# Ledger of designs, part 28: VHH binders against UV-B-induced protein At3g17800, chloroplastic

Target 1, 346 residues: UV-B-induced protein At3g17800, chloroplastic, of Arabidopsis thaliana (Mouse-ear cress) (q9lvj0)
Amino acid sequence: ASSASNDASSGSSPKPIAPLQLQSPAGQFLSQILVSHPHLVPAAVEQQLEQLQTDRDSQGQNKDSASVPGTDIVLYRRIAELKENERRRTLEEILYALVVQKFMEANVSLVPSVSPSSDPSGRVDTWPTKVEKLERLHSPEMYEMIHNHLALILGSRMGDLNSVAQISKLRVGQVYAASVMYGYFLKRVDQRFQLEKTMKILPGGSDESKTSVEQAEGTATYQAAVSSHPEVGAFAGGVSAKGFGSEIKPSRLRSYVMSFDAETLQRYATIRSREAVGIIEKHTEALFGKPEIVITPEGTVDSSKDEQIKISFGGMKRLVLEAVTFGSFLWDVESHVDARYHFVLN
Key: E = the ipSAE of ESMFold2; O = the ipSAE of ESMFold2 at other seeds; V2 = 0.75 times the mean of E and O plus 0.25 times the DockQ between their complexes.

## First folded at step 16 (VHH; framework vhh_gefurulimab)

Design aa4 (from x03 with S104K; at its last look DockQ between E and O 0.54; V2 from the best seeds 0.70)
Fold by ESMFold2, look of step 16:
Structure aa4 (fold): chain B 346 residues (1-346), chain A 119 residues (1-119)
Amino acid sequence: as target 1 above (346 residues)
Amino acid sequence: EVQLVESGGGLVKPGGSLRLSCAASGFTFSDYAARWFRQAPGKEREFVSGITSGGSTTYADSVKGRFTISRDNAKNSLYLQMNSLRAEDTAVYYCATYRLTYLKTYDHWGQGTLVTVSS
């Protein structure tokens, strides 16, 4: 008996607005506001950030006072560690609440936790397959890159979205997480591209030799940057990215990305804060469950194939588009919060 | 700051017992699988025992029946009870933790504690 079911007779249990449930006092407060007055979430977040700043300032003063003779340095350091962990959790949940608020403002419902199917078809994807709202949230240039990303993941089945695959839940979760990272990366570079395009400092697109060399190097680096886990690369039905390279349509944003040196590209592909990494991990675990592992008799750690799920290619497309959008929003939210409460390390 | 600190090593006679401890800090220990490894002088590091976050245990054949792994998540601690010790058990013993998320793996190692078994 699932307590999260959407039954017509279950009017006493409201449907969760997001798969991750917030645990901190700030997170629970924001979760209530998200349901009741979502337009007030930014103001409520500002209040919570000011409280975090005040707490950090007073903790620094207490640490100075605790340096007097006779103070247990080991106890002081352990208490400071506890306070820092609480601050990190609170900040993670503030970031998550802001991302959820952006989905609500876009009138896009987040996919609920993936659970064992009661659908007669056996599929887990009961969510809508219309994705036009998600597609319209991105610049045309960013959308072209997202389309190429979908082509790499779905392969030849992009033209048959009603067909169903049985695939590891672990692998779907890994593709989702990688797609969040990709959306974060794309938003970061698209913002720079749009600014440079409006200021007309981009190459006029006639730089053939630099672009072709950078495209070859950047293609390998770009594919490495979206490869987050060894097992994710096989999702497209066993066809490698090399097998689809000739079918990927070029775009101005792809060419712009290829113009970056490898070091810059790797930096841009990296999530800037540990808090943002933390909410990606918690969000994906809320969606797909914690990954299972086994310890072999030889002592190696191996991911066990856990649950197999049935999912249509349309359902998978919806998941990937949500993931990319989540990453895009996370970039914006992280940047906004960092401007108000400095937490991103250089 | 992520840290794993082993303790409880020392000199013991053959047939004796020791209990190793590993104290974890800077991360949520209960989310991690944990393992003990050992490295004898002049030899490659080898697996001793492991315990998943859910409590499932695995032992190398050479220690099965003599060693017992356990964990106390409230104390962020991993233990290895070693009984019926032999000269071949002489090694530096390492604590290691592992976590898989949908984004990445986390793999942490301690610096080791020396166990010497001799008459």
Scores: ipSAE 0.754, ipTM 0.885, lowest interface PAE 0.6, mean pLDDT 81
Fold by ESMFold2 at other seeds, look of step 16:
Structure aa4 (fold): chain B 346 residues (1-346), chain A 119 residues (1-119)
Amino acid sequence: as target 1 above (346 residues)
Amino acid sequence: EVQLVESGGGLVKPGGSLRLSCAASGFTFSDYAARWFRQAPGKEREFVSGITSGGSTTYADSVKGRFTISRDNAKNSLYLQMNSLRAEDTAVYYCATYRLTYLKTYDHWGQGTLVTVSS
């Protein structure tokens, strides 16, 4: 009890390890362990998942008593909703902490929150532009599709990374989010592709699907894969509109994807969990700020007042590679956690 | 499960007042812009009032000075205070929420609550 609050002031607070700050008790705990004792993160996550499972089992017992009429029904419904929100927040933050851990293990720092006034030149991309670590985190086949995605976004400027553009912050954030979704999709497809490729090599395990056999023959599928309809078209945003003239470089993974029927493509293009969607939205909001919305006198919503930012094409490449890597890690992390605490509703 | 539930509608005399509520569940209401619309029988749905997540308000000309929109993020609730009610305010009133993220838009609608202004 004192009026001297100066001793709580800190002008030298450590830089956050990730742009999204975690708020749940589990998330704050994991954030501290990520910094101080990263080797303990797997055990800490296991403990948090066990607690979530115990809480869910306990809530199953309480639900059988929910048929009491009157004010108690409203109260019980509100309590159940609160507990579900808390569980979802906790699970999201566990997943995010694990994605951050994968970046730390790869020795790749996440880009910090984008600030328009952090640099005298006005450029937001003051982060390191070395991307070799990011490039090496993906299979060769996956990286060739990532390269085509970059070519679509950057267009003719893919070889001129020092040039600078002014572009809507909203559009950069949309490209980032679409690139996260693309990385999630690519990892899901690549994981299947690599498994099928490995089984073709194994003795006695060469009895592959019709799709895998057809891709081994190659040439006709290669010609179909060079079509002008890029995989990125479902996920592309701002800068990619300027890249219409960019050609898509063919690859074995692209040919494999083009062999999928429409139902399989739709299923694989969908993020499996609400928690993964929530992480992508919260992470991008932490990076770029919440999109600003105005309600017109007609009652419609207008987002045209968005801020312009100055970014080099090298900076944009770094953002897109991080976004794809984030999505790839999110697929792995989601799968890992679902095996321990089932939450994916497919 | 996402839900918007309007309440507070009813029969009221001209010149009277009524307060509509909209209870939100299944999503983080504070992240959303919220709007009231109304639809009289045989007419198209029209905008009444809106409030952004940051608290900026917008009103249709026909209700300015008579209606007040507000929100209580702690209670996940949107409100419309309607004063000086007229016969032409008779309609079903709908609550709607809107959020733009870097991934997509979320546009949620309630089922409506009837307001009848009649002597």
Scores: ipSAE 0.762, ipTM 0.891, lowest interface PAE 0.6, mean pLDDT 80
ESMFold2 (binder alone), look of step 16: mean pLDDT 87; pTM 0.881

Design aa5 (from x03 with Y98F; at its last look DockQ between E and O 0.52; V2 from the best seeds 0.68)
Fold by ESMFold2, look of step 16:
Structure aa5 (fold): chain B 346 residues (1-346), chain A 119 residues (1-119)
Amino acid sequence: as target 1 above (346 residues)
Amino acid sequence: EVQLVESGGGLVKPGGSLRLSCAASGFTFSDYAARWFRQAPGKEREFVSGITSGGSTTYADSVKGRFTISRDNAKNSLYLQMNSLRAEDTAVYYCATFRLTYLSTYDHWGQGTLVTVSS
């Protein structure tokens, strides 16, 4: 219900196309185009990226002005900070709009914000449980890894999707965010895998590439490969520990990932940009609400008072598949935007 | 980029008052819970007071009734009004912010401001 109050300016659709409301001028513009003329979103994004580049080039000239004797350096520093914050917000919202557009191209509706349901069961999962469209968006090798991820999350109830569970909303949101991270990681490694698979077919070059991939000591100890980015470390650690070490059915992509040295695995498990991390956080907060915390009289932070929700295992499966797909699209979208407006740090 | 800068510390007589400020920059302060901690020489750091992003306040027993925490999200600032100061309140006071997201936890700490309560 709270997501309806934050809908985009376009008024034709009674439900929002995505749970996160875009607030920047560029984001509001792109939200309107997403609803009215989605095929124009790439052109509109290009326009917005050109504006960002122009603004960045102008920042260099203003720094030269601030270097002139007698100029108030504090004033120019404050202005630069405000513009940097605006640039980051704009860039986040451009990335989000492109991810939403990719879901629209796939004819997959994003799930709405979790809210009280009029459903007689009290269940929050009002979204369709059919997932065939989501399953077909990934390479066969990537989907094997996604299936193992689902099995780990759902356990023995993979086959009983109509069952309903009472579960912490905080925990569901954490699983969703971790699954977005996992999809981002999987897409990144799958692209390398598919490229090296293609090179392995070619004479001479594929043997060396295969050897490089296979040589790492300690790749079987993937559990230690956590993101060095502090904002994602807890989720990546939890997912990586269970997603790689206890799988019963080996996959070709799993074997490839296990062949990485620890440095490569950690690099690939890291989200490349602050903007991508920000989108994951804002999107999951739009879906599940801001995690509630309490400060105890001892000064510790307590999150145990999180609300409980009812969700079917089919609903949970749909959330996880969407989350992985979101992460996969985010990797592609981040790469696309970085090629046109460099912002990713390596 | 991320900064928490404490100010307002100093020397004060027992029974006196001080107001500490903490200016936040480089992050969205209104999304964060904020806390004051203090550390006396040779002692472990201890909790003083906290305020959630929604404004709910918590106090350590030793300061309840004497200290008041507040925040001004429009100014990205956290405050601690300290009244009826005692010698045992002498410490370096730290501003800290905390945010839990579905992806991570974020902890930011200031460098501290010294409060000395002495005859």
Scores: ipSAE 0.740, ipTM 0.891, lowest interface PAE 0.8, mean pLDDT 80
Fold by ESMFold2 at other seeds, look of step 16:
Structure aa5 (fold): chain B 346 residues (1-346), chain A 119 residues (1-119)
Amino acid sequence: as target 1 above (346 residues)
Amino acid sequence: EVQLVESGGGLVKPGGSLRLSCAASGFTFSDYAARWFRQAPGKEREFVSGITSGGSTTYADSVKGRFTISRDNAKNSLYLQMNSLRAEDTAVYYCATFRLTYLSTYDHWGQGTLVTVSS
C-alpha cells in the first residue's frame, strides 16, 4: 500500500527551460542568463539590442563602400543577405527569450517537447493539468474570450478533463499555433479596450460600471446574467467561479471586437512582424516536430504520414492556455522591443 | 527578398546531359521541400522531380531513371542532373520550394531556365 519504487531508466535527463533551443550567440548567452540569473535578462537584452542596432548601422555603411568601383556586387549582395538573416535570427531569439522570461516571472513552466511517454496510458502530456496561474494572467474580459475559445476546441469534453483522446499530432500543433495567434490578437484588442474603457471612450457604450451594477439586481436577473456569461461555467477547476458571486461585471470585449469594421479586424488578426511569425512557427515546431510531408508521384504535397498521439483533455486545455498566454506575451514583447529597435512593418 | 534563380539551361543534342541549378535566397532553404517543374511550348506545366527537406526523392514516370534531383543545403541550392535527354524534354524548367508549418504554407517559384533538346 505504501511502496514507491520508481523506474529510473526513462527519466534521467533534466528538463530544459523552454522547448526551443537558441542557436545565435545572443540567444545562447540569454539562455544561460535565463537559467542562472533571470532577473538580469532585461539588462542583457538591452545590451544585445544595442549591438544589433550597431550592426544594422554598420551594414548601411558597407553598402556605401560597395558603390566603390571594383567591388563584386554579387559577393556583396550575398554577404549582406547573410548578415540580414543573422540579425533576424538574433532578434527572433531575443524576443523568444523575453517571452520565456515572462513565463518564468509568472512561475509557469513551459510545456516540454512532445515525445514518447513512459506513462502506462501512453499519454504524451507529462505536464500538470492545473491551469489557475495561466487563467489569472489575463484581464477578466480577455479571459471570457479565452474560455469561449477553449469551449470550441474541447467541446462537450470541457468538463471531462481526465479523458484521453487519440489525435493527430499535426492537428494539435495547428491548434496550438492558432491559439498563439488568437492570444496575440486578443491582447492587442484588449489593450485598446482597456485603455478606451479607462478613458470612457468605448464605442456604442453605456458606462460599464453602471451597467454591471444594474445587472446584479434581483435573483432572476442574476441567474439570467450568470447563465448568459460562460465565464462562470468555463473555469475548469471551478475555484474562481465562487469568487464571481459578490461582483457580477459582464465583459464586453466580444461586443467591442464585433464593432470593428472588416479592414480593422483583418489588420488586428495579422501578426505584425516576420520575427513574431517565425517565433510562433519555431516554438510550435520545437514542441511537436516539423510537420512531415511527402511529394506524390503527381507532384503534389501531402501530409498523409501524420503521427497520432494520446493526450488527456486536461493536457490539451493546458496546451491551449499556454499558447494563448504565449501569444499575449509575444504581443507585449514585440511592442516593447520595437520601441527600442524598430523592426515592425506597418 | 525571396528569390529562386535557375541556371544551367541551354541547347543540347538528344542523348546528351545537362545539370540545372537553382539558387535560393531570402529564406531558410533547408526547411523547404523543393521541386522541379517544366512547361513545354503550348503545354501545361508538369511535375518533374521533388526532394523533401529530409532528402526523400520523387520522380515523374517520364524522367525516372534519367534525371536525378539533389540538394546542397549549405549552398542553398537545388540541382537536377538530366541524362539521356530526348526531344520531349524540351521545356522551360522551374524551381519551386514548399514549406508546411503549423501556422502557414509557403510556396516560392523561380522564373525558369530554357532547355532545348535538338539535333
Scores: ipSAE 0.720, ipTM 0.875, lowest interface PAE 0.8, mean pLDDT 79
ESMFold2 (binder alone), look of step 16: mean pLDDT 85; pTM 0.859

Design aa6 (from x03 with R35L; at its last look DockQ between E and O 0.62; V2 from the best seeds 0.69)
Fold by ESMFold2, look of step 16:
Structure aa6 (fold): chain B 346 residues (1-346), chain A 119 residues (1-119)
Amino acid sequence: as target 1 above (346 residues)
Amino acid sequence: EVQLVESGGGLVKPGGSLRLSCAASGFTFSDYAALWFRQAPGKEREFVSGITSGGSTTYADSVKGRFTISRDNAKNSLYLQMNSLRAEDTAVYYCATYRLTYLSTYDHWGQGTLVTVSS
């Protein structure tokens, strides 16, 4: 690979393009290409995925060697574990770089790490609050679900975006992470919905009154699936049956989701790969810092040592829209990469 | 694939010492808080000591001054140095880890190692 852009990476560079700093050689390489030659990112990613495949294939050959008499099987297993962990981290960073690229292609800047600002109001949200580009990135049906998610989070203040709140940084980060998972889930179901809509195979037809009846039944099935699986419970802000059915206008995508049997809903509510989970956690920790915990003398783990931040409702809306979009892009990127380098577990 | 394996338990006389180890694998140990719990026969499991990922330590009152928790992130290992052992310290000792993320909590538990303090 060429090193022509090394001088452009000095400490006088513009702010980082994303809050998470990539550490692997592949991640650092892709970060530089994202800034200097973004049109080359797809080719660079394919090269890195080919290298990962080659490394994985060579590990299979070493496993056979470690199984023969006279070899130190403990050492070989330890080395194999280390190499697997390195491949996982590299893959995570490739996926993250691709998500960042999708934001760049959409001309949407990622929010920087949340820190105290020099803003006179003390607000942490000095990022742009104009969200029209972000809103247009989703199908109309998906955006209706996103709008309902925002209404649940922001409540009556959805129309008063200049208002400012003091809120737990931990809670904001949790809402962000849940919104990423929600976007991942929404994109997954929206893709199936759009395919079935095109083929005219949607459950219960397209009648809005008929859809309303199905939503009531689908809500009960959805509630059961959410109760059975902790990962699904992380959707509480946007997908929870408690908030979903009270003030929220029915939509065709919501009705479609409610038509799933419990097995299908549970499968779709599950993040498919460990790498995707890791990206959500690392990105959110880069944005808000690692959550602090305290071990009490009784052995209870407590997160009560929590920083308060001041954020406008417009800043919060922008943050949530970014999170949902991040999750949506993550689904697409995970699927694209899995087709080229299989890593997704059932 | 996630494993916590305790070792170093055994029989020791009152006033003696033991050093427990817990080897972690299958996850990024350095991101986790790590803890020791114990359960004596006929009693409920109780907290012994904990150490955060940043190295801050906490001890139950019953062991403070006698036990020392430590970790070695390069070796993915947690340790408990137990000095001035008493009959009341007889228990199965469990290694546990804990991590809070913005997405979830993650707990891992070992199988336990028996410590018997008797003459």
Scores: ipSAE 0.720, ipTM 0.871, lowest interface PAE 0.7, mean pLDDT 80
Fold by ESMFold2 at other seeds, look of step 16:
Structure aa6 (fold): chain B 346 residues (1-346), chain A 119 residues (1-119)
Amino acid sequence: as target 1 above (346 residues)
Amino acid sequence: EVQLVESGGGLVKPGGSLRLSCAASGFTFSDYAALWFRQAPGKEREFVSGITSGGSTTYADSVKGRFTISRDNAKNSLYLQMNSLRAEDTAVYYCATYRLTYLSTYDHWGQGTLVTVSS
């Protein structure tokens, strides 16, 4: 006897490999391949990108042949908008599947959705606190900057990872999303830095000197600029590098970043595609739930339903390192896809 | 292109009814809270009603019991049923949407539709 049942239909599946469930036909297809035959994901992605290109070429050809009265122009525009929305969703999910694949290749499991804990301690962080795999995925220079980022977030508790804090779930999610943005920025800059180093393969190397303390403030400004929420700035800014009263030790990548003009820093701090922004938002919402809002009778939009959660500092460190790694992978994945199906506007 | 287009405004007598519509395009409307605001000449814009993405509704005290907000996500549309209209309800009515994400806040505004309540 045979059955046509599948695990997704029955609801009896093991935990998903990633918190975000993909909903487009392409995304569902790639999700199945990620589970069953992950080595085939690159080929499956190439097929999906070819389909997207074919669809785009066909729409361009139809546009050139179209001649419509004013009434049909309104309908045509609505249909074109629907098709563009589905194209963006499909592309977002291709990007996400590729990021998940990179975590699988690194043998790093993504943290599952944060849910009410059955743990006797009440903590939400059921994931391992050991992070050595995540740490070695980055260049030494990039890791120095990641370490500084962690110091800003964790403060004096960097050495006491078993300590538990009760903190806003909204704020944890905002720190996660900001850390994804930071990882994207760091990878972008680190790739430029590493390339420039290799192009100077001569005796004597680079003679770039240490930068002054004022240049260290540029990094803090960038971290504030990539956060779109005041709450993330308040959480991270509680212990800023410029507020320590101690000199930040110089690093070659930090010095390199400080050498950029303000326009270059802002451009590098910007996510290049709306699809990448969309995946950061959807992934973070899959982890922490959609931020709850309340509309007051005065018309104020309020996030006062914000849940408090218990999390260890080791659990928080693991989240931040995953977020930075996610952003780093997203930069690579976005670049890879753009080379095959152009969608980045710059 | 993101657009919110209001319609259904017009002239009605006191005690009458009117139904406003707002058509959304260029974004995923179902992810957004949707709101109505109004602005009478010479006054500040004021809140009328809102509906969250989850369907929870809120009303300003001045319209509670007379106005009903609703949404149809399949049609990307927001509605305001206005009953028992009064001269004080005369204003330009604006559709707005709001979304909070872990990265940012997003808001969109329509151009407004005029409602005139007069004998």
Scores: ipSAE 0.698, ipTM 0.859, lowest interface PAE 0.7, mean pLDDT 80
ESMFold2 (binder alone), look of step 16: mean pLDDT 85; pTM 0.860

## First folded at step 17 (VHH; framework vhh_gefurulimab)

Design ab1 (from x03 with S104K T105Q; at its last look DockQ between E and O 0.72; V2 from the best seeds 0.74)
Fold by ESMFold2, look of step 17:
Structure ab1 (fold): chain B 346 residues (1-346), chain A 119 residues (1-119)
Amino acid sequence: as target 1 above (346 residues)
Amino acid sequence: EVQLVESGGGLVKPGGSLRLSCAASGFTFSDYAARWFRQAPGKEREFVSGITSGGSTTYADSVKGRFTISRDNAKNSLYLQMNSLRAEDTAVYYCATYRLTYLKQYDHWGQGTLVTVSS
């Protein structure tokens, strides 16, 4: 039958289904299945995860062998490290394939790699401008938080999406990556919120909570928390609706998030696995290229000479919504795989 | 398990040569820029040389023409060839790596290797 490495088809695939090309044998195999038989991807992933588990268990068994001193111990440790690195790369690519599968199931195409600004028009945003599919993929409460995030990024141009900005490609990539992290955080807290909401609605007269997450502390407390804990500011969205020229309505999910202490917020804002961090970094580098740096004569690193690109505010909105969705899917995929292969070390 | 381990330091006479090595582990070295720094007794740490992931090199003026930085990504190793050594080159030499991603920067440092230039 068909093999991932022995495709006799003429020509090459015209367009990749995602900007990051998978390089491991498992990743190349899953990439082909994603195109040809996407309904088989979950089964193929399970097979790959079973193999990874078997390989990890085999390494544990070999470590319990009789003591073998000298060069054999050094050689064994080097081989084990190589195998562990290959398992990590394979796992990263499995997780990425699953995220791509979720976009395909939602009928949303990932944007392609952002081209350098050499076109006569100058704009890089050639992707579709309509974003309703992306907006509908999230709970209403989560979307309200996403809307606040967009308002912070786009400012007064939230209502003028045809405007074009010239902006550092590095900054766009950083906004994308931060938005992925934010989507991961939002999905994590939204799942907890939806579960708690559903359990309190159960028949049998469960007390409608007097401690409703709709209770909000005053604006002064919110401002102090953001000022005292800068790490929370990116996830809280904007702190002043007046600065954006639009009305920002209260959100039940925002109130719920504000009820967490700083330690809990930091824990939920942290990407749980090294593999998920690696996916975000590799995906954003596939989209925007590796950030350009130089080493100055003084020995410091300088990234200020990055490429400038032209992008509409509608194009930026599309990128941010995709990024948040990517992060949301990544949380789900990471959690699903961790339940079966237990790789999260936090 | 990120590690940078310098080696190749030692005692050498003025005018002599040494080759420093830095072995990297626990991360993908080829994605990183790498730099050598040094710290002489009683002085602040100063830049010696750097090489980007793409291979572009930079040297402090005090070592240009005498020192050569290189990297071997297949061996996850950084090198500093030091020729025409002088007494003022006596210092602890540190290997450092740097990577900027769209999420954050990564800045790793070794523990250093001592180079002594004396008669």
Scores: ipSAE 0.771, ipTM 0.897, lowest interface PAE 0.6, mean pLDDT 79
Fold by ESMFold2 at other seeds, look of step 17:
Structure ab1 (fold): chain B 346 residues (1-346), chain A 119 residues (1-119)
Amino acid sequence: as target 1 above (346 residues)
Amino acid sequence: EVQLVESGGGLVKPGGSLRLSCAASGFTFSDYAARWFRQAPGKEREFVSGITSGGSTTYADSVKGRFTISRDNAKNSLYLQMNSLRAEDTAVYYCATYRLTYLKQYDHWGQGTLVTVSS
């Protein structure tokens, strides 16, 4: 009685909740649950991950059998590759469904596929300009970094959101994808920053992000400097505490990021899983279409013939804020799922 | 495990034919444009033919009408049918694939297969 076919027989055609349509059996199931019973999504995901784990474990057992003479090795290898590809697609769709759930919980609708405009103005951006909800989803420190990112993208146009530009659809999609990567990176760094900030409840060093990073390599010295014990307070007040507590740093998350060594920065800048990369690529292709290329008679690849679109600066701001939020959610979702079904190799 | 493996090269007389194959593995071949290049001894690598993921074909002027590029996405394979071969077609032939996403460019190359056209 509660099937989607009953809703269709009533003449209602539900609009897609996200631009990327899920194709796997698990993805279609989760898409239905997202609409009909969103409170059941965590349990449904756990069920799907358990089934995925069982499938992966059984594939390993069959691989051992294929090593024995008398087994059709060519057929076994082809079937195993097809099943591995299907497991990857299924996992990507589980991750995507969870990202979509986070947008739904925040009461933020994802932008639909960017179509050639039938709008009288010619603009592609007919979506709502509600950016306040997107801005509230991030810590104040993270949002300052996001605002700087917007300023770099929009430049002097930050103050004129109603004006319209013609711009390459390829370039908009690339900015969107880069902004997803940036949100992923920012969330990863911000989580570390917020944890370290919370651990500094005591006076001294609480407002200085640089001391947090330096303390990460010398934790004993850091904790001794912020202790309120009389013995430790005398040392902190005389030598270290004055240097830590007397300065004001206006861009604290930025300073924290700049204090990373090269190895740490590279690790944090890396998207951890192939599945997360695949989600970003599939999501952006669902939004903007597959990037078009032409092979010239000289053999070079040429993407300069891509479609031009009209978009307001407010529309662009909305896209970039969504992209950063998507990346932030993707980091959380990837971490959550990896704890339950290990797939991250880094 | 990303691989492009060319095959089908060999020795052939002028006016003869060969069919080159390139087997792709470790990535979704159907998402990629694919190209054949060749490199003769002492010369730079040059473009031979290309086919987009959508099936649009392009040929270098030197091979137009003699060579035919094709792909079979179900078999993850790229082909080059070479007819009316000439001595100047002697080269190592390379398979290459290219994909542009909104995140990055993917460019993969095979190790090549030798084609010798000699009487």
Scores: ipSAE 0.763, ipTM 0.893, lowest interface PAE 0.6, mean pLDDT 80
ESMFold2 (binder alone), look of step 17: mean pLDDT 87; pTM 0.880
ESMFold2, look of step 18: ipSAE 0.756; ipTM 0.890
ESMFold2 (binder alone), look of step 18: mean pLDDT 87; pTM 0.879
ESMFold2 at other seeds, look of step 18: ipSAE 0.739; ipTM 0.881

